# VHH binders against Lysine racemase, part 21

Target 1, 368 residues: Lysine racemase, of Oenococcus oeni (q04hb7)
Amino acid sequence: EAIHRSTRIEFSKSSLAYNVQYTKQVSGAKTLWLAVKSNAYGHGLLQVSKIARECGVDGLAVSVLDEGIAIRQAGIDDFILILGPIDVKYAPIASKYHFLTTVSSLDWLKSADKILGKEKLSVNLAVDTGMNRIGVRSKKDLKDEIEFLQEHSDHFSYDGIFTHFASSDNPDDHYFQRQKNRWYELIDGLIMPRYVHVMNSGAAMYHSKELPGCNSIARVGTVVYGVEPSEGVLGPIDKLKPVFELKSALTFVKKIPAGEGISYGSKFVTSRDTWIGTLPIGYGDGWLAEYQDFQLLIDGQKCRQVGQIAMDQMMVALPHEYPIGTEVTLIGKSGKYENTLYDLHKHSGVPPWKITVAFSDRLKRMVV
Key: E = the ipSAE of ESMFold2; O = the ipSAE of OpenDDE; V2 = 0.75 times the mean of E and O plus 0.25 times the DockQ between their complexes.

## First folded at step 9 (VHH; framework vhh_8k46_1)

Design d5 (from d1 with D62S; at its last look DockQ between E and O 0.01; V2 from the best seeds 0.00; counts 0 for: pae O 13.7 > 2, placed apart)
Fold by ESMFold2, look of step 9:
Structure d5 (fold): chain B 368 residues (1-368), chain A 122 residues (1-122)
Amino acid sequence: as target 1 above (368 residues)
Amino acid sequence: AVQLQASGGGFVQPGGSLRLSCAASGRTFDDYAMGWFRQAPGKEREFVSAISWSGGYTYYASSVKGRFTISRDNSKNTVYLQMNSLRAEDTATYYCAAKFNYGSYTPRYDYWGQGTQVTVSS
């Protein structure tokens, strides 16, 4: 992180808490597991994980074993689900760190049984209803896994079972209905574990009432980070709160005569004497070249970013002189104006989730 | 309110292509997600395709996926449906619709055009 400059992400604990509560209310879920994969969608793995429980999050979900280990090493004892399959040789490690561990096959379980020694693994069974990524596809295979877990309870605890919907945010719900029907067919008559979790963001927000008996747990990412998953096609874009602001400050200010080019290639040329500010953010921070010309917010006014965005700096046209140190809001509120991820998406064509995931390690993250 | 005018329908042979247009007027076009729906003779109206206000998210019915492409040009207040590899079962009246980006969770589109006829036959 670059901690000795003004450029930073300010992550809002209260907005996260609001979005968690809102998601539970809309979905009816009693339990919410927050996905913190990909550095908590760019917001900071440890920063978000440390505050999640007090925001109403009931557990964390990560993609890979090392993400879970990092959370444990930071002293966090919260519930952690590892969603991605792990190499069987690491099963004892997953047990030692107390992870609910995703398992896709009976062969994996048989191999783990031989190497767990004195360890007992908490198992989350994956059921493939049509995502075609992981999990068993037949009731016979699922029954065989469940029976194996019950017969080897010295090494396994049958704690979770899940499927993942591929098209829960599509207005054409035929594929969602196919997966839903397949799920209920596969689980019918089987022993169910404590955690039955099928709802991703789209299912939670749009289909929860269609999932009786399987709608108590929401396993969500983007919606609690303040991004409406369908961007207005299935739900409104103004009900979730933005969870962060991106801010910087002017480090240089000067008046440039009419007719002078700004930045590389002189793509922007002044048409009149213009105050130009410089701020320390560029595409090396994840403020991508596609964001050129975006309206920044300074002292409650809109100020156009001008000229090519450099790796570490960019320029902005000012309506008048501002002092060095004047705050610049790239995403967030200033006075009566607000820039959202949707505003940047509209300007740049880059979707909200891609914007935040692109923020680099250099960009400082703070919880406010 | 927004007013929608669909056009571009016609008669085409199987395997052919058509491009439908839907021009919008009244309110700011960028405040709306846009959709195409169709109604074949004797059938209920069904979803065909949708596009978010920015154009960044597109959705397709399984029956048209890979053959139809939705797009929008916000500078012209127009949404398009490029229909390729047309089949007899694509014969229908095609309607464009608009859904306001704000408000509540609802599957309902708020504003509808009159429709344009597409007929696919040898």
Scores: ipSAE 0.314, ipTM 0.737, lowest interface PAE 4.2, mean pLDDT 91
Fold by OpenDDE, look of step 9:
Structure d5 (fold): chain B 368 residues (1-368), chain A 122 residues (1-122)
Amino acid sequence: as target 1 above (368 residues)
Amino acid sequence: AVQLQASGGGFVQPGGSLRLSCAASGRTFDDYAMGWFRQAPGKEREFVSAISWSGGYTYYASSVKGRFTISRDNSKNTVYLQMNSLRAEDTATYYCAAKFNYGSYTPRYDYWGQGTQVTVSS
């Protein structure tokens, strides 16, 4: 982390707690698992994981084994689900760290059984109902997996089963209904484990009542991070609180005469004498080129970012001279104005979750 | 560890009914699928019925389908086996068993209770 500059991501603990409560209320879920994959969607894996329990989160979901390991090494003993498949050779590691481990095939189980030794793996069976990413697709295959787990209970604990909805946040719920029906067909007549979880953010917010017996767990990300899954189409966008702010400060301030180009390629040329501020942030930090010309917030005023964004720096037009060190809010509140992730999304076309994930580890992150 | 205590066994005439109960100790009852097994003298222990942790799914041996009903009350940490239309061949020691998160037709359950005797005779 580049800690010796003003540029920083601030993560709101109170906002997270609010969103968790709201999500549980709307969905009716008693258990909420927060996806913290991809550096907690760019918010910071460890800092988010550390405060998650205090915010009402009942467990964490990661994508890869190393994310889980990092959390454990940080001293966090929360429940952790690994959503993505892992190489079977790492099954003993997953067991050692007590991860609920996603399994997508009988062959994987057979291989794991040979190498687990004295370890017992907590197993989460993946069922593919239409996402076509991972998991078994037939009832027979699912039965075979369950049977294998039962026959090899010395090495396996059948603890979870899940599917993932591909279009749960779509006003057209046709595909959701299709997957839902497939899900119930596949699991019909089977002994279910303790963790039956099918609700992602969209399903939790819009379809919970349609999922009897499968709506006690919300396995969510987007919604808890303050982004309405349907962007306001299916639910109120303003009921969630933003958890993410991005701030910086002016590192240089100068008055540029008319007719001068700003930054690479002189894509912006001053039409009048203009005060220009320099910020220590660029596309190397994750402020993408698509964000050019976005209105930043300085001292409660909107100030246009001008010129091509450089790797580590960018410029902003100022209404008057400001002192070096003046705070700049890129995402967040300043006075009566607020830049939201949705605003940046509308400006750039980049989805909110992709915006936050794009920010590099070089940016210092702090909980506020 | 989970301790299981079965009750409700006894003598009954053919065609009669019995209701077995199994009480589990501890706070983790709903983590376990519950099963009923039986063993007659000189025979191997056999699967009778199982129920998922939530009670949403049930399984029965073919020999008892339509006659036996398994249920559970998680608030009471108890699993039940309603046995109707009992036959002489149902005579056995019945065992309650618990399996963490899953149960099925296999005898490999995590915890076993003491047996309760069911005798069907005229």
Scores: ipSAE 0.000, ipTM 0.259, lowest interface PAE 13.7, mean pLDDT 93
ESMFold2 (binder alone), look of step 9: mean pLDDT 79; pTM 0.798

## First folded at step 10 (VHH; framework vhh_8k46_1)

Design g1 (from d3 with S104D; at its last look DockQ between E and O 0.01; V2 from the best seeds 0.00; counts 0 for: pae O 13.2 > 2, unsure alone 63.2 < 65, placed apart)
Fold by ESMFold2, look of step 10:
Order: sequence, then structure tokens, then C-alpha cells
Structure g1 (fold): chain B 368 residues (1-368), chain A 122 residues (1-122)
Amino acid sequence: as target 1 above (368 residues)
Amino acid sequence: AVQLQASGGGFVQPGGSLRLSCAASGRTFDDYAMGWFRQAPGKEREFVSAISWSGGYTYYADSVKGRFTISRDNSKNTVYLQMNSLRAEDTATYYCAAKTNYGDYTPRYDYWGQGTQVTVSS
């Protein structure tokens, strides 16, 4: 993190807590697992994980083993699900750190059985109903896995089973209905574990009532981070709260004569004598080139970003001189104006989770 | 209330193209997600395509994916449906519809245009 500059993400604990409760209310889920994969969608793996429980989150979901280990090494003993397959040689490590571990094949289980020694692994079985990413695709294979777990209970606890919907946020719900019907067909008559979890953000918000017996757990990211998954097509855009603001400050200010080019390639040329500010954020921080010309907020006024965004700095046109140190809001509120992820998406074509995931390690993250 | 006027329907040969337009009255067009639906005689109305208020997200029924393109121009209060590689099965009355970005989770579109007929035959 670059802690000796003004540029920072301010992450709101109260907004996260609100979105968790709102998601539980809409979905009817009793249990909410927050996805913190990909550095908590760019918000900070440890920063978010440390506050999740007090915000009403019942467990954490990560994609890779090392994300889970980092959380444990920070002293967090909350429930953790590893969603991505892991190399079987790390099964004992997953057991020692107390992860619910996703398993996609019987062969993996047979190999793990040989190397677990005295360890007992908490197993989450993956069922592929049409995502075509991971998991077994037939009742026979699923039954074989369940039987193996039962016969080797000294090494395995059958604790979870799940599927993932590919199109839960599509107004054409034919594929969702096919996956749903396939799911119930596959699990019919089988022994079910404690954790049956099928609801991603779209299923939780739009389809929960269609999932009887399988709608107690919401395994979500985007909605809790304040983004409506369909951007208004299936649900409203004004019910979730933004979870962060992105702020910086002017480090240099000067008046530039008419006719001067700004930044690389001199593609922006002043049409009149113009006050130009410089702020310490660029595409090296994850403020991507696609965001060029976006309206920044300074002292309750809209100020256009001008010129090519550099790796570590960018320039903004000012309506008059401002002192060095004047705060700049890139995402968030200033006076009566607000910049949202939806506004940046509209401007740039970059979707909200891509925007936040792109924030680099250099960008300081604070919980407020 | 928003009023929607769909146009651009007509007769076209299989494999041909047609562009539908839906003009909206009012400066609140940016507050709406827009959709296209169709209904063939004796069948239920079905979803064709939708576009978010910003234009950033587009959705298509499987039957039209890769052949139809939805777009919007908020400065002209207009949504478009470019229909390529048309088939006899695409013959229907096409309706544009608007759904507010606000309120509760409901699948209903609140405002509907009059249909425009698309006929694909040789």
C-alpha cells in the first residue's frame, strides 16, 4: 500500500452491514456467505474479512487456498469456504486450517484419502448442472462420491453440496429453470449434508422463492458490495448502498495558457487559459485508461479529468485556482453531487466489479 | 407517464435484416431499462432482448442470441433492435417496453408500446 499519499479507498462498514441485512430480507436466506475472492472484489481481503462478522456475514468464501490461509494468518477463525478446486497434495493443509473444501471428483477423494493421515477434511461436493465449470454431472457419480465419504468418515466429513447458476440474472429464465430442474433431479433421494447452497446474487435476489428447501444460504458478492446485478433490468438500482469512496487530493496546480496540450500525446489541448490540477492516481493504481474524461468532484463541483491518464498521475481541469491539498472525490459524494460505479460504468463501459477488482495493492484501503 | 412508439416493422425475406426503433416521450428515458418482446399468433408473449438504463448491460433470449442486437441512444430517447439473419420463426408482433430503475423487485414492465409487425417469409 502507498500510505504516504492522500489517495485512498474509504470502505463503509455501515453500508456493508445494511446491504447484508437487505440481501437477507429480499432473499429470505437465514445464512449469508460473503465472497471475498479477488481481494474482496478489490476492496481489501483482510480489511473486509475483519469486519464481516459484525456486519452480519455468517461466513467467508474464497476462490483459492492461499486467500483462506491469509485470512487465518490474520487471526480470523470465521467459517471459510474454498470454492476453487485445490491440488490434492494440499488437502492436509486445508484440514489444518479448517476450510470447507470444494471437491469435484471421486478420484480426488481417493487420492486425498491416502495422504490425509490423521486429518479429517470438511468436504463440499460440487454439482455441475450446466455451468460447465466444475463438479459431477450425473447422479451415479454424485452417489459414488457420497458413498465414498460415508465409507471413509475417519478422513472426511460430508458438510456441503452446491451448484452454481450461469444465468440467474437473465430476464430469459429458460436456462435458470433447466439448471434448477436438473439440480432437484440430481439430488432427489440422496443424503444431504448440513450446507446446501445454490444461491448466487441473482438467484438470491430474483429466484429464491423458486428454490424450496435450498434457499437458506445466500453465497453472494456483488449485492453486498452495493451493486445491483442486472443494473436495473430485473431489480432497482437505488436499494443497495455504495460500500466505498475513492478520494485523492491536488498535489500541483497551475494556470496553462490557451493552446497547450495536456499529458501524453498532447491529445487534449486547452481552448482558453485554464487552471489545471494534478493528483496522484493513475492506471498503476487501477484507475484505468478507459476512465479518461470522467467528471471528478472537487469542492462540490464537477471537474473534468483531462488528458491521457498516466501510470501514477492524472490531470483535471479546474474552474479556478484551488490550493494544493484540496480533496478530490473520484467515486463518492462531494456537496450535492455523487459519482457511483454505475456512472463510471456508463462513462467507460467497464462493469462495476471489473472496476473494483482492478484496484491495485498500491491503493491504500481504510475501513470507516 | 412515458409513451412508447415502435416502428420499423415490415416484410423481409429469410436471411434478411430489419431494424426496429422505439421512441419514448419525456426526458426521464434514462430512468428506464428497456425491453423488446414478441408475440406470434396463438402463442404467449415472449422476451426477446433488454438493455440497462446506461446501455452497459444487454440481454438476449437464446433463440435470438448472436442475430439480434439491442442498443439505445439516450440523447434521442430511443431504443433499437437490429435483427439480422431473420428466420420464419421470428415472425411476430414486436413490442417495446419500459421498466423503471426504482421501486421493488418486480419482473413487470410498466409501460408498453403498440406493436410493430415483423413478417419473415419467402
Scores: ipSAE 0.334, ipTM 0.736, lowest interface PAE 3.9, mean pLDDT 91
Fold by OpenDDE, look of step 10:
Structure g1 (fold): chain B 368 residues (1-368), chain A 122 residues (1-122)
Amino acid sequence: as target 1 above (368 residues)
Amino acid sequence: AVQLQASGGGFVQPGGSLRLSCAASGRTFDDYAMGWFRQAPGKEREFVSAISWSGGYTYYADSVKGRFTISRDNSKNTVYLQMNSLRAEDTATYYCAAKTNYGDYTPRYDYWGQGTQVTVSS
């Protein structure tokens, strides 16, 4: 982590808390699990995980085992669901750390049963209703898994069952309806565990009432991080609060004469004498090449990023000379202006959640 | 990435036997389930057999059950396919494949080796 650099991500605790409450209110869910996979969508795995409970989050969801381990090692004992599959040889580790562990096959369970020893694994069964990522697809397979878990209660606790909707944030809800119907068909007549969870961000926001018996838990990410899942199509975009800001500062300022190329390839050439600022951020940090020419915010003014974005630096055109150290807001507010993730999305075509996740671990992350 | 090198293919008469081998690169061979696929001319690639990371579980296509045996030696980073009672319909290019072993069985594998030709003919 580059702490001796002005470039930083600021994560708003208050905004997160607000969005959690809002999500619970809209969905009616009593329990909210926050996805903190991929470094909490780029917001900082540990920073977000540390404050999650205070913000009303009831549990955390990760993608990989190591994310969970990192959270535990940081002293956080919150409920943790591992959403992604893990190698069966690591089942004892998952048990040791008390992770709700996603399982997609009977064969996995059989293998795990042989190696768990004295450990008891909390099991979350994955049901594939149409995402076609992980999970069983047939009622028979699901029954077999449940039966196995019951017969091997010394090593397993049947604690969760879930599916993931592929198109819950789509105005065309045909596929959602298909998955929903398939879900209820598959689970009909089966023993249900304590945690029945099917609502991702889209489902939580738009379809909760259509999920009787399965809408008590919201397993969400995007919406809590302040991004409306449908980008304003199915719900109001302004009801959520942004949680993510990206700031930096000028590290160098110079006046460049007309006719000079800026950065690699000289794709930008000054048409007149121009003050140019340099920022200590580049595509190596996650400010992607697609973000070229985006307007940054300096002292309440829009300033155009100019020239090709370098790995660790980029340049911005200035209206006048600024001192070194002048704050630059890339994402966030400056004066009357605000750069949102939506603005950057519109500019670059990169979805908001992909924007944030792309930021590297090198960037300092602060809770504000 | 895991590199896979298959060998052992050849010509054999009906009723004969062949043993295919697939050597994997790297030190994490036991992180992967291993599989064998085959593709005959004009046909789609089809699943033949798979084995879990520890070798504790094996899977076979119905067409090869009782005739083929998959095994692995993790100390040698190698998976084997013993093919007995070979038939003309077993003629195909055989491919070795690897995937992360999280217990789920799918026909999708992450890494593929070069094919080795098996021809069963009188």
Scores: ipSAE 0.006, ipTM 0.225, lowest interface PAE 13.2, mean pLDDT 93
ESMFold2 (binder alone), look of step 10: mean pLDDT 78; pTM 0.783

Design g2 (from g1 with D30S; at its last look DockQ between E and O 0.01; V2 from the best seeds 0.00; counts 0 for: pae O 6.4 > 2, placed apart)
Fold by ESMFold2, look of step 10:
Structure g2 (fold): chain B 368 residues (1-368), chain A 122 residues (1-122)
Amino acid sequence: as target 1 above (368 residues)
Amino acid sequence: AVQLQASGGGFVQPGGSLRLSCAASGRTFSDYAMGWFRQAPGKEREFVSAISWSGGYTYYADSVKGRFTISRDNSKNTVYLQMNSLRAEDTATYYCAAKTNYGDYTPRYDYWGQGTQVTVSS
């Protein structure tokens, strides 16, 4: 993190807590697991994980073993689900760190049984209903896994079973209905574990009532980080709170005569005498080149970013002289104006989660 | 309130093309997600296509994907449906609809235009 400059992300604990409560209310889920994969969608793995329980989150979900290990090494003993497949040789490590561990095949279980020693692994069975990413695809294979777990209960605890919907946010719900019907067909008559979890953000917000007996757990990221999954097509954009603001400040201010070029290649040329400010953020921080020309907010006014975005700096056109140190809001509120992730998405074509995941380690993150 | 005026329907041979337009008046066009729906005689109204308020997301029914394209033009307060490779099964009354980006999670369009007839026949 670059802590000796004004450029920072301010992450809101209260907005996260609000979005958790709202998501539980809309979905009816009694249990919410927050996805913190990919550095908590760019917001900071440990920063978010440390406050999650206080915000009403009931457990954490990560993609890879090392994300879970980092959370444990920070002293966090919350429930952790590893969604991604792990190499069987790491099964004892997953047991030692107390992870609910995703398993996709009987062969994996048989191999793990041979190497667990004195360890007992908490198992989450993956069921492929049409995402075609991981999991068993037939009732026979699923039965074989369940039977193996129960026959080897000194090494395994059958604690979870899940599927993942590919199209839960599409207004044409034919594929969602196909996956849903397949799910109930596959699980019918089987012994079910404590954790039955099928709801991603779209399923939780749009389809929960269509998932009887399987709608108590929401496994979500996007909505809790303040982004409506359909961008207003299936749900409102004004109910979830933005969870962060991105702010900086002017480090240099100069009046530039008409006809002068700004930044690399002088591709932007002033049409009249113009005050130009410089601020310390660039694509090295994750403020990508696609964001060029975006309207920044300064002193309650819209000010156009001008010239190519450099690795560490960029320039903005000002309506008049401002002092060095004047705050610049890139995402967030200034006076009566607000820049949202939706505004940047519309401007740049870059989706909200790609915007935030791109924020680099250099960009300072503060919980407020 | 917003008023929606759909146009561009007509008679076309199989394999042909039509472009539907839906002009919006009243409230700000950018406050709405826009959708196209259709209804054939004796059938229920079905979803065809939708576009988010920002234009960043587009959605299509499986039956029209690859043949139909939705777009919007903010300067004209208009949403379009370009229909290519038309089939007899596309024969229906086509309705445009607007959904506010505000309110609740009800999957319900708030404002509807009158239909425009599309007939695909030899």
Scores: ipSAE 0.337, ipTM 0.736, lowest interface PAE 3.7, mean pLDDT 91
Fold by OpenDDE, look of step 10:
Structure g2 (fold): chain B 368 residues (1-368), chain A 122 residues (1-122)
Amino acid sequence: as target 1 above (368 residues)
Amino acid sequence: AVQLQASGGGFVQPGGSLRLSCAASGRTFSDYAMGWFRQAPGKEREFVSAISWSGGYTYYADSVKGRFTISRDNSKNTVYLQMNSLRAEDTATYYCAAKTNYGDYTPRYDYWGQGTQVTVSS
């Protein structure tokens, strides 16, 4: 982390807690697993994981084994689900760290059985109902997996089963209904484990009542991070609180005469004498080129980012001279103004969740 | 499979203390979150306390917060419940339970031990 610069992500603990409660209330789920994959959607894997329990989160979901390991090594023993598949050779590691481990095939289980030794793996069966990413697609295959787990209870604990909805946040719920029906057909008559979980953010917010017997767990990300899954189409965007702010400060301030190009390629040329501020943030940090010309907030005023965004720096037009060190709000509130992830989304076309994920590990992340 | 054996129950006066122990066998102890439950005559079994597999997190029913302390020693395959400031309403059969998965601490545990009687009476 680059701690010796002003650029930082501020993560709101109170907002997270609020969104967790809200999500539980709307969905009716008693258990909430927060996805913290991809550096907690850019909010900071360890920072978010450390405060998650205090915010009402009942467990964590990661994508890859190393994310889980990092959390454990940080001293956190929260429930952790690994959503993505892992190489079978790492099954003993997953067991050692007590991860609920996603499994998509009988062959994987057979292979794991040979190498687990004294370890017992907590297994989460993946069912593919239409996402076509991972998981079994037939009832027969699912039965075979369950039977195998029962037969080999010395090495396996059948603890979870899940599917993932591809379009749960779509006003057209045709595909959701298709997956839902397929889900219930597939699991009908089968032994169910303790953790039956199908609700992602969209399903939790919009379809919980349609998922009897499968709506006690919300496995969510977007909604808890303060982004409405449908972007306001199916639910109000103002019910969730933003958890993410991005701030920086002016590192250089100068008055540039008219007719001068700013940044690479001189695509922006001053039309008049203009105060220009420099910020220590660029596309290398995750402030993408698509964000060019976005209005930043300085001292409660909107200030236009000008010129091509560089790797580590970018420029902003100022209404007057400001001192070096003046705070700049890229995402967040300043005075009566607020830049939201939605605003940046509208400006750039980049979805809110992709915006936050793009921020690099180099950025300092603070819990506030 | 895990076998659980609880001990430490007995008779105590109000305000007294007891320490329950539960020894686990059959599987690696650290694979499980551990919990204590109790059941009084004519009442349903209720959650008392739980501890994560590593011991990093502990949970208590509101009725016992500040009075009971759960702990575990993974090297000894044992979970403990220190009960202080005991009250008449704490009278119950106490059960030790093991859970493979953690994160929720519902009464749905995988393995249960035999109960040990705790009687608080003057």
Scores: ipSAE 0.018, ipTM 0.391, lowest interface PAE 6.4, mean pLDDT 93
ESMFold2 (binder alone), look of step 10: mean pLDDT 79; pTM 0.794

